# VH-VL binders against Cytochrome c oxidase assembly factor 8 (COA8), part 74

Target 1, 167 residues: Cytochrome c oxidase assembly factor 8 (COA8), of Homo sapiens (Human) (q96il0)
Amino acid sequence: APERGAERRDTAPSGVSRFCPPRKSCHDWIGPPDKYSNLRPVHFYIPENESPLEQKLRKLRQETQEWNQQFWANQNLTFSKEKEEFIHSRLKTKGLGLRTESGQKATLNAEEMADFYKEFLSKNFQKHMYYNRDWYKRNFAITFFMGKVALERIWNKLKQKQKKRSN
Short names: E, the ipSAE of ESMFold2; O, the ipSAE of OpenDDE; V2, 0.75 times the mean of E and O plus 0.25 times the DockQ between their complexes.

## First folded at step 10 (VH-VL)

Design ia9 (from i8 with heavy chain S105Y; framework fv_belrestotug; at its last look DockQ between E and O 0.53; V2 from the best seeds 0.00; counts 0 for: pae E 9.8 > 2)
Fold by OpenDDE, look of step 10:
Structure ia9 (fold): chain C 167 residues (1-167), chain A 121 residues (1-121), chain B 108 residues (1-108)
Amino acid sequence: as target 1 above (167 residues)
Amino acid sequence: QVQLVQSGAEVKKPGASVKVSCKASGYTFSGYYMHWVRQAPGQGLEWMGVINPSGGRTSYAQKFQGRVTLTRDTSTSTVYMELSSLRSEDTAVYYCAREGFKYDYPHFDYWGQGTTVTVSS
Amino acid sequence: EIVLTQSPGTLSLSPGERATLSCRASQSVSSNYLAWYQQKPGQAPRLLIYGASNRATGIPDRFSGSGSGTDFTLTISRLEPEDFAVYYCQQYGTSPWTFGGGTKVEIK
């Protein structure tokens, strides 16, 4: 039985952004746009005395970032693939070939491409709705934990001030 | 209103060339592909070729390869079909046809009135 | 090359009758890439149906297209006097684009 070669689903490589912030930085760093997602990755700073609540917030932000990177990397790959396939199929149907006489990449006119974009958006509408819903949920959770961390920091500062007044 | 107006009837001798024009109006000329279709007397329709909106790309039916040339002049909104080495079998009505595009449904939505080409000794 | 065979070659009917025209392809054609045209004597062809089943603008409701794969049908539910003409199917899914041989609808 000939082994059906597993079509390697070209999963967008989990592009670990090779961007390394300077070791001495006490701040979050924003990297260049990722080549697949076009999103700028954030390197989150890890404090030496990170509280459990701060750690939870950092992990939630990291997870949400990874989720966004993966979603858009896959979406952009799918879009690029379908766009190319559409152009190729349309040119082939007309017998016009993939290159012009001048050797340039053949393209469709703006009207033909407008129809492609409309169809692509229509096909992916439900997917985008779910993405948006989940995006709001995640960002709400992050904002909630940001508030908790802020309150914790205020409380800790007040306790330190009281201890300094009592000595 | 979209209109395709073709040049008048032509009478040619065998071995000669004919050039038929199709002037477009009433729409954005540079947005649409133009096709040529012919019809011999009492016969069906025969697709000859297509030219893209820029005029830089053409495709021809194998039967006409090497004899047909499609050109496009954007300044005058005119497409030309030249057929060389004419034979008696090339006697036909020649039509230009605009390719309409709606989603994935290309079609010939507008046609010229036709140009009669007669090849006689 | 995809060959389109239309049948019958001639259809003789009276006004008010139903006309059914067949177009058979030598290979499978996507429904998106099949069209029907009407041609009257001395006139250019007129688009009737695109994408096998979509009626062109200004085409009466009595015209309908159906089919998939290799078998396509144009139906005229009730023939009007102006419907006596030649009908062509066309495929535009693969170059070269090809037409059927036509079906002549004539008055009985």
Scores: ipSAE 0.178, ipTM 0.682, lowest interface PAE 1.6, mean pLDDT 88
Fold by ESMFold2, look of step 10:
Structure ia9 (fold): chain C 167 residues (1-167), chain A 121 residues (1-121), chain B 108 residues (1-108)
Amino acid sequence: as target 1 above (167 residues)
Amino acid sequence: QVQLVQSGAEVKKPGASVKVSCKASGYTFSGYYMHWVRQAPGQGLEWMGVINPSGGRTSYAQKFQGRVTLTRDTSTSTVYMELSSLRSEDTAVYYCAREGFKYDYPHFDYWGQGTTVTVSS
Amino acid sequence: EIVLTQSPGTLSLSPGERATLSCRASQSVSSNYLAWYQQKPGQAPRLLIYGASNRATGIPDRFSGSGSGTDFTLTISRLEPEDFAVYYCQQYGTSPWTFGGGTKVEIK
């Protein structure tokens, strides 16, 4: 199966999220689960008058979503491929058919399947360790910039009130 | 502890058949493939076939196909190897061996003590 | 089928010497599917090495395996009196599963 990037097309919303407090400020919404990553993507809206700080935050969120969807799509593909290759390889080495007499897809002995799952987790231990580190790093950065955007908006709101009163 | 105990030595005439048992203990019988390997006097090891004790599915080396039958009795945790149409060349020690498994590393981790089958000259 | 050729057929050495045993396959075999066994007279084979280079539980560290593709080696760094036996390599990569012809390690 073809692998797509972290962003997936979808035609129907499955939910609505309110990313910004003012009603006219954003139309971000959550799509259905991506078939490769099994994650629900956020469909980001780009406001016409986005500040540089707001743009930086949106780009960080988009990049993080793409990175996360790509990671899990790749992991799901790797798991499926390695599992099938493992089963087929072991059946072939024993001269056993790939399907049972009833036509069902043949499997391995219980110990081989249990050991495959354990070794798959062990093989990918370091990869998941780096993923967790990067996940925390990205989410910390996003939270930090969310705070900066919030302060910028408060400051601009106070500045607008003062300017419109004083002319 | 894992243990594989085979039946005793057999002496047979050419054309007869022999049935060797291998009783397993100390582990979940249905969780491991069981293989049969033989060794003629002064010779190396020769793989004969494999049985999945869970469903009873088998595969045999082409050399033995048609003469070897592997069966099992899950109630007694025992595998049987029957070799028919015996020839003098079938004189050998016959071993059962359990297939141990680690990710990508199949191997025979436990062996029976061996059963000597002698086919009279 | 994959034919495993072991060399030498007999290796005559004294205790304390290094033994190097060769196993050559007729076709490439993944290291994951190669094992080594030790067999003494009147006994069943005993697993030494699996996956070409991994020692089985309880095997002394003087035993080591290496190699890939078609060429595999078992090394015994310092022979002990109990190490004089016949050694077999085996492949699991292709049915039928096959063994090498063996290398007998004997006292010089």
Scores: ipSAE 0.006, ipTM 0.538, lowest interface PAE 9.8, mean pLDDT 82
ESMFold2 (binder alone), look of step 10: mean pLDDT 91; pTM 0.915

Design oa2 (from o65 with heavy chain S106T; framework fv_pabinafusp; at its last look DockQ between E and O 0.70; V2 from the best seeds 0.00; counts 0 for: pae E 3.3 > 2)
Fold by ESMFold2, look of step 10:
Structure oa2 (fold): chain C 167 residues (1-167), chain A 124 residues (1-124), chain B 112 residues (1-112)
Amino acid sequence: as target 1 above (167 residues)
Amino acid sequence: EVQLVQSGAEVKKPGESLKISCKGSGYSFTEYWLGWVRQMPGKGLEWMGDIYPDDSDTTYSEKFKVQVTISADKSISTAYLQWSSLKASDTAMYYCARQGWHYDETGPFGFDYWGQGTLVTVSS
Amino acid sequence: DIVMTQTPLSLSVTPGQPASISCRSSQSLLHSDEKTYLHWYLQKPGQSPQLLIYKVSNRFSGVPDRFSGSGSGTDFTLKISRVEAEDVGVYYCSQSEHFPYTFGQGTKVEIK
């Protein structure tokens, strides 16, 4: 019986990875997997010459990452908590204790655990449906702004070339 | 955070070739003109030419256009200045410098960041 | 080629006193976008040049407010309201309106 159980929470922490990219990098950086969500965060490069459209795109990507990280961190914790509750409930229904004769933690067989997995997926179906809808909405918005930024960058390149050529 | 780091000092003989480098970091290398400026010993500054690394579009001062070649490798954020045959009169300090611009301004604002310089000495 | 003429070529100033450097171009530096492409650089002893003022009067990031630029057309001035020891070096004006880009001959500023 490790002390890890005492550190568990019903709601995932709101933070993301503490990894810091190299100071001289001019590119986005992918950090290590977050402990709670298992997703790799992106650390976004902020150029010195960032336009309002570029800033909007970057903030949309940051917000979407934070939203996604939080969703999966919460789902992972909910899964773990509900799994333990299911096991304890089923052991109690059988009239069994939480520990075996040897003092080890009692558990359910694979067939019985399949019932938990089915119930968890069914119970959380609506939540995942809303997540998918919001995921697509967010990614559509990001793609839209990527297009606008691409056009702006083409325009800025043309402006610089025109000045140099015209004298 | 913008930095331009140039290759080290060179001591050469007349007639030798040379290629010096300038590596940009901390900014979008392909979105800025990068210029080369010569400073002869005890003298002022002379613009030699510049390059737009995205497509290697170059402009040269008429004085230097047949003497040097300006190039860039955007995959490693590096620009180059090279001579096929050095002369004693090429002895000078050579700087690379980025031409600054801002998205909400009409035109560039001169050389906002400079490399540390590369001293080239050509003597027999 | 546009000739950029600086006066004086050398300036010795008492710390805390003002200094003024003039720059004259052989042609107007006003572009059709209504901006004037005249810039000022400082080269401290043993260092690379650094941008002080761009487009006549705009201070570059990190430049103290004791530096100011003014002028129009062909006549430009850099002023230092209170010269400090760290301001020693050679000051250059430069134009980027006409090819080839050109620099003034430099003004060496020393303190007494």
Scores: ipSAE 0.308, ipTM 0.671, lowest interface PAE 3.3, mean pLDDT 85
Fold by OpenDDE, look of step 10:
Structure oa2 (fold): chain C 167 residues (1-167), chain A 124 residues (1-124), chain B 112 residues (1-112)
Amino acid sequence: as target 1 above (167 residues)
Amino acid sequence: EVQLVQSGAEVKKPGESLKISCKGSGYSFTEYWLGWVRQMPGKGLEWMGDIYPDDSDTTYSEKFKVQVTISADKSISTAYLQWSSLKASDTAMYYCARQGWHYDETGPFGFDYWGQGTLVTVSS
Amino acid sequence: DIVMTQTPLSLSVTPGQPASISCRSSQSLLHSDEKTYLHWYLQKPGQSPQLLIYKVSNRFSGVPDRFSGSGSGTDFTLKISRVEAEDVGVYYCSQSEHFPYTFGQGTKVEIK
C-alpha cells in the first residue's frame, strides 16, 4: 500500500518578522508590514521597573497583536486560495487555459471577480462578525488597563511630589 | 539597562557660561527625578538640586539656587546643568544621578544610577 | 541643613577582616511613612559613586552580601563582613529625608 505522502499543510509559518528594535530603545517600535497578515507588528518596550499593571497591559497588547496577526494571516491565505480556485474553476468552465497565449496568468474580468468577492464576503460574514466582536472586547480591555496604568502613574508622581513638599 | 551619559569635560574661563548635559536611557526618563551632585577636587559629594523631567519641576539647594539652572528636555531624555557666569570655585566634577523608586515600596530610595561625571575646570 | 557625620574618616583594613563605618545625622531621618531615608554609597577610585544600601538596610541590586546596613533615628552603621580588594574607595552616607539632601564627609577605606 503506497504510503500516502502526508500533504505538509503549509501552516503559514508563524514567522512574525522578528523586527528586533535596538536593545537600548525606551519606546515601542513599529515593524514593517508582515508578509502574511499585512499588519505592522509592534515591539513593545519593557521598562526596568515595570509595574504589575503595566505588565498586564503589555501582555494584553501582545496577545491581541498576535491574535490579529494570526487572524489576518489565515484570512489572507484563505482569500488567496479561494480566489485562485474560483479563477481556475471559471476558466475551466469557459474552456480557457490558465495561461494566455502570451504566457501571462489568465484572469477573469471585473464582473466575474465581483461575483467572487460577493460570495466570499457572504461566506465569511459570520467570521468577520465574530472577529469584530472580539476585536472590540480586546480593545476595550486594553483601553481599560491603559486608564488604570495612567492613574497609577499619576498616583506615583503625586506620592513623590508629596514627599518632597512635606520635607 | 539604565544608563546616564554626561557630556565631556569642559575647560572654561571665569565669567563664561556653560551648559552640561546628562542623557538618560534604558528607562522612562519622565518618571524619575534626576539630580545633580557636585564633587570638588578631593572633597565629598554635594547635592545641588534635581528635576522631574515630565513637568520640569525643579528643586535646588539654597547654596546653588542662584548659581545654576537645572533644566530638561524630555523629548530627547536629556537634563542640563547651566551656569551663566563661571567662577574658579566652580571647578569640580559634576554628576547626574537618578532618584530611584520601586512600585512596591514607599518613596524614593536614593540615587540608584549615576552618570560618569563631567569635569569642569575654570581657570584664568 | 542636616549634618551627616561619619566616623572614622579613614580606615585601613587587612583583606578578609571586617570593617565598620558609623554615620550620625543631626536630626532624625525617620519619615512619617515609618521609613528611614538613609543611604550608603561607594565611590571607587576614579569612578562615579554607586548605591550600596538604601533605606538603612536594603542592599541595592548587585551589591554583595558582605555589605550590611543597620541603625535607626540618627545613628547608622555600614558593615563589611570581609573586606576585599575591590571594596577600596570612599564610602558616603546620605540622607534624603530633609531638604537639601546631604552627604557625610566620606570614609576612605584602604587595604593594608
Scores: ipSAE 0.615, ipTM 0.821, lowest interface PAE 0.8, mean pLDDT 91
ESMFold2 (binder alone), look of step 10: mean pLDDT 91; pTM 0.943

Design oa3 (from o65 with heavy chain P108S; framework fv_pabinafusp; at its last look DockQ between E and O 0.63; V2 from the best seeds 0.00; counts 0 for: pae E 3.5 > 2)
Fold by OpenDDE, look of step 10:
Structure oa3 (fold): chain C 167 residues (1-167), chain A 124 residues (1-124), chain B 112 residues (1-112)
Amino acid sequence: as target 1 above (167 residues)
Amino acid sequence: EVQLVQSGAEVKKPGESLKISCKGSGYSFTEYWLGWVRQMPGKGLEWMGDIYPDDSDTTYSEKFKVQVTISADKSISTAYLQWSSLKASDTAMYYCARQGWHYDESGSFGFDYWGQGTLVTVSS
Amino acid sequence: DIVMTQTPLSLSVTPGQPASISCRSSQSLLHSDEKTYLHWYLQKPGQSPQLLIYKVSNRFSGVPDRFSGSGSGTDFTLKISRVEAEDVGVYYCSQSEHFPYTFGQGTKVEIK
C-alpha cells in the first residue's frame, strides 16, 4: 500500500515576527507590516496600575487585532493561491507555457485578470460581508470601552486632587 | 521601575531665564500628577505646583504662581519648570515628584517617587 | 496655608532605641472620603526625599516595619521602634488635603 505522502499542510507558520518593543517602553508600539496579513501589529503597553476596565479594553483590542491578522493572512493566502491557479489554468487553455521565451513567469493580460478579480470577489462576497459585520461589532465594543476608560481616567484624575474632588 | 530623571545643575546670573526638566519613565506619564518641590539651602521642602501631563492642567502655590511656569510634553514624558527672570533668592535644589495613586484606593498617597534634584545657583 | 508644626526639630538617638516625631496641622486633614491625607518623608543626607508613610499609617513599598505612623485630625506621630544608622536624615510630615500642599519644618534625626 503506497504510503500516502502526508501533504504538509503549509500551515502558515505562526511565526508572526513578534515585533518585541523595548521592555522599558511605556507606550504602544506599531510593528512593521506582517508578511502574511500585511497589517501592522500593535504591541499594547501594560501599565503597572492597570484598572480592570483598562485591562478589558486592552484584551479586547488584542483579540480584535489577532482576529484581523488571522483573517487577512488567510485571505491573502487564498487569494494568492487562487490567482496562481487561475493563471495556470488560463495559460494551459491557451496552449501557453508557464514561462515566456525570456524565462519570465508568464502573466495574463489585464482583461483576463479582471475576470479573475470579479470571480474572486463574487465567490468571497459572503465571507467579506461576515467579516465586515464582525469588524463593526468588535470596533463598536472597543469604542464603547474606550469611552468608559476615558470616563474612569477623568474620575481618577479628580481623585488625585482632593480640592477638585470636593467641587 | 518608576524613575524620574532631572536635568543637570545650573549656574545662572540674575535676570537670566532658565528651564529645567524632569523625565518620567517606567509608568504611564500622562496619568499621574507631577509636582515640583523647592528646597532652599539648609531649609525645608516647599511645594511649588504640579501638572497633569495628559491635559497640562496645572496648579500653583500662590507663592510661586507668578515666579515660575510649569509645563509638560507628554510625547517625551517630560515635565518642565521655567523661570523668565531668575533672582538670587531662586538658588535652591528643585525636585520633581510623582503624586502616587492606585485605582483601588481613594485619593492620592503623597509623592511616591522623586527625581534626583536639580541644583540651581543664581549668583552675580 | 496649612501650617505643619513638627516637634522636636532635632533628635539624637542611640542605635536600637525608639524615636518619636510629632506633627501638628493647623487644620484637620480629614477629607470627606474619610481618609486623612498626612504623609511622612525621609530625606537622607545628600539624597532626595523618599516616601515613608502615606495617609497617616500606611507604609510605602520597601519601608521597614520599624516605621509606624499614627494620629487623627490634626495630631500625628511617626515612630521608629528601633533606630538604625540608615535612619539618619531629616523627616518631614506633609499634608495633601488642602492647597497648597505643605510640609513640616523637618526633624533632623542623628545617631549619638
Scores: ipSAE 0.624, ipTM 0.836, lowest interface PAE 0.8, mean pLDDT 91
Fold by ESMFold2, look of step 10:
Structure oa3 (fold): chain C 167 residues (1-167), chain A 124 residues (1-124), chain B 112 residues (1-112)
Amino acid sequence: as target 1 above (167 residues)
Amino acid sequence: EVQLVQSGAEVKKPGESLKISCKGSGYSFTEYWLGWVRQMPGKGLEWMGDIYPDDSDTTYSEKFKVQVTISADKSISTAYLQWSSLKASDTAMYYCARQGWHYDESGSFGFDYWGQGTLVTVSS
Amino acid sequence: DIVMTQTPLSLSVTPGQPASISCRSSQSLLHSDEKTYLHWYLQKPGQSPQLLIYKVSNRFSGVPDRFSGSGSGTDFTLKISRVEAEDVGVYYCSQSEHFPYTFGQGTKVEIK
């Protein structure tokens, strides 16, 4: 089977936060932002009358959401860890402590932090390139199945309303 | 659970307009035909017409075609039956009902779930 | 319009005894998919109709197995193997093959 994307810098991805959709919901539901990925998860409605094709589409959307949340949760964790290491290293180079005189966490100014942002982007270029490739492939598949489901729904509407017709 | 909840009983005079509602819950409202059935006092059931809420495709019984308007608002999962000018002969119980189906079988299952009914009384 | 004719129009039954209701359509209800769109409903006193049998012989969810349907073409039968007090009401046959959809005139079932 194909690789999911670029090299991961951390060990196993951390778990995604869970939420509980409204009881007896008959629609897809968007939950609060996940703590780690900052993405709003979709809780997919499973209708009683779900066709095999609709199920395939739903599962593909769920798998894509999980994949996407895991990628960004990992990237956000790496970002946070490397940001702290960068700040700590630069403060030590300046001879400064980790805390201000008031006890607050010492920080770097926006210009100094720009160097971190540029370095982080450069280090993660290959990961984002593979992520974009896989995102395109998943999006194409989802769009294709959405078209097939739309046609199936038109057919089901016509089947339900059977009239005396030549066709 | 699948539920169809209709608006309350109405007492009207001839010539008045009326719009009664049927709200569906517990199922995918836009994927099922929803029909209206009349029951005159002491009489049997009469199919008036139906609507597919997703695109508002509507079919009327010829008997009722000019007497009523069937519509739906899919954003609130609600269908409507409407008269522009009531007659005393419109006094009846009106039901909404969902046409059942399953992807794995051909054709309609008939009306699998019904509303509680809306009694419309048009006084002399 | 397809006329649905029920017989009898009224039926008085001793509890525990069988009952049979006939429904005749004015033309064949056999569809090109070899299915027959003939359904049975029960309207209990003061209640909305409820589906009992769909497509001739299929019991709807929660319907007791003492109810059975049969028939083909133009002649259909609903049978209750052992009538119970809760089975009281008006039974309607209905077709959904041709527009307009039509109902039989009803069969009132009472307990003696």
Scores: ipSAE 0.280, ipTM 0.659, lowest interface PAE 3.5, mean pLDDT 84
ESMFold2 (binder alone), look of step 10: mean pLDDT 91; pTM 0.944

Design oa4 (from o65 with light chain K55E; framework fv_pabinafusp; at its last look DockQ between E and O 0.55; V2 from the best seeds 0.00; counts 0 for: pae O 2.3 > 2)
Fold by OpenDDE, look of step 10:
Structure oa4 (fold): chain C 167 residues (1-167), chain A 124 residues (1-124), chain B 112 residues (1-112)
Amino acid sequence: as target 1 above (167 residues)
Amino acid sequence: EVQLVQSGAEVKKPGESLKISCKGSGYSFTEYWLGWVRQMPGKGLEWMGDIYPDDSDTTYSEKFKVQVTISADKSISTAYLQWSSLKASDTAMYYCARQGWHYDESGPFGFDYWGQGTLVTVSS
Amino acid sequence: DIVMTQTPLSLSVTPGQPASISCRSSQSLLHSDEKTYLHWYLQKPGQSPQLLIYEVSNRFSGVPDRFSGSGSGTDFTLKISRVEAEDVGVYYCSQSEHFPYTFGQGTKVEIK
């Protein structure tokens, strides 16, 4: 029985170029666009005395970022693959080679590529709808926790002020 | 690590203006009160005032209220102590210090981190 | 203003011996939250002050176990169980209960 070669699923190498901000930074850092997702990663600052609520917010932001990075990395890979397959299929149907006489990669015209984009968008419409829904859910949750953290900070400040005024 | 880095030593004449700085790092600069403490040569510590950098809320000791201005620039995590007109009696070491607090605890528990100090010398 | 009175103002101690510094406040430092806002600082020679004890008896991070604080109301004590050479400096009690914040005169600790 021939050993079915395990198709190495080209898992997008999780080698997100971890832009490491300077260790002494007290703010969030935005890295360069990721090569796969084209999204700019954010390195979130971790304060020394992070509250449990702040920690929860930070983790939620981090998880949401990772979710976005993975979604778009996979989407871009799928898009690139399907685009290439479409081009190859159409060129073959036309009896054209994959390279021009000048040795350049053969391409399709704008009208033919419009068909690809329309088809791709139609095929992925449901996927994008789910993504958008989940994107809103995550961002609403983040916003909610941002509000809680803001209230916590206000409360802590007020306690300090009250102590100063009572004396 | 929490650090407070102050500006260098200053030598001034009476009547001159001066602004010294304290830069915080390693913590959320906007969430902690930052105080200024004077130490005259061979003397003890005197609290001058403090600032909450987020909204620049300031409190002064009555002794220093007219003598100095405390300010902050939260964008660069820096607090300032300023004199409009220095006196010879202003010759001292000036420290910035963070007033620490714990989220689970009510109230501040003193000055937990201190700058290295800025020596101000006012001589004719 | 709250007057913080330290005794003694100077102390010469043989290494390995205990030391004790008293601090008295002119008013109670007990807050309505049942906490007492008395703190101890050490200023080593040529250095900035550092927090030793906060709220009467809590050691700050990195402070050795040989340091202990006690007291209530208006009377407070800092104890060093075994004085080491690195403990040389000026000790200050401070209050943050009443505005303005105030410090004691300082107690200079020297090694014999």
Scores: ipSAE 0.192, ipTM 0.706, lowest interface PAE 2.3, mean pLDDT 88
Fold by ESMFold2, look of step 10:
Structure oa4 (fold): chain C 167 residues (1-167), chain A 124 residues (1-124), chain B 112 residues (1-112)
Amino acid sequence: as target 1 above (167 residues)
Amino acid sequence: EVQLVQSGAEVKKPGESLKISCKGSGYSFTEYWLGWVRQMPGKGLEWMGDIYPDDSDTTYSEKFKVQVTISADKSISTAYLQWSSLKASDTAMYYCARQGWHYDESGPFGFDYWGQGTLVTVSS
Amino acid sequence: DIVMTQTPLSLSVTPGQPASISCRSSQSLLHSDEKTYLHWYLQKPGQSPQLLIYEVSNRFSGVPDRFSGSGSGTDFTLKISRVEAEDVGVYYCSQSEHFPYTFGQGTKVEIK
């Protein structure tokens, strides 16, 4: 459509950002906002001395990030598309054009847009409830593994100090 | 990937103080012991002491315990070796080196990575 | 202090020929965890030391397989099966079982 280009976008990227962290970084790095989801991806550092438990935690965090980015990329796209369709439908009902005399996209006032927001919220209520449930479930799992990794790291520090002092 | 970068060469007079540095990168700096090793001109290697940067726990060779201070600033991944009063006999090359370990205890427990060295010359 | 004694102190080797360096400690380097904390380092001319062999016989990452270590108790050996020009330098044995950590006096390896 001549107004704004593409109606829908392809499937959101598989969690890969176009940004690359510094080659020699030793820390997790937060990249710029993703174009589709507006979420900042985390680029996870893989230490040379990564235990199997640390690897499982890192992969769980990566998978959760990908899931979250895909959800919001899809929701943002759906919101934008349905908003434009609503505006176009209401402008046609009023006999108005899709663009103003200055060439800017025509819009509806805040009170007219209230109907759209109410309809969108109602339509997506169940989807967002399931998202919230899954969000908490995933974050509980991450917290559980973070606790296990923290204990493992304490134990590894104690082992290093014990070997040092037993010399 | 693992890299230890030391401060540049120093020329000092007897009685002066000096602090040389060793910056670690490419690994978790606070989780490894870091040692200092002296090499006097034309001589072999001497262990001076080491530090665990996470809590600054230090161990010194008795030979060096009074003569130097080992410290670390973990916020910038840097360890230090310092003298309050240099002697001509302190003229030497000084290396920092990381003590290796692995989560499954497979080693190495020796000095697996070394800095480039800092030449300290003390002359009147 | 544990004295680490290397022999020979100097070694001239024809390229392609084997070389052997001995290291003797004044006390056992065997730890209660059944490991022996004896390590070998090479210091090439104008360079920092580099780890070759850790815990008697394990080659460090990137070390060619022509280097091997052996021994137990107080007697240890580093062998180079075929010496190359890049192998010249001073070789040190070291122990990390007893404080203070100590090094051997070094063995200078040269090409004839």
Scores: ipSAE 0.469, ipTM 0.751, lowest interface PAE 2.0, mean pLDDT 85
ESMFold2 (binder alone), look of step 10: mean pLDDT 91; pTM 0.939

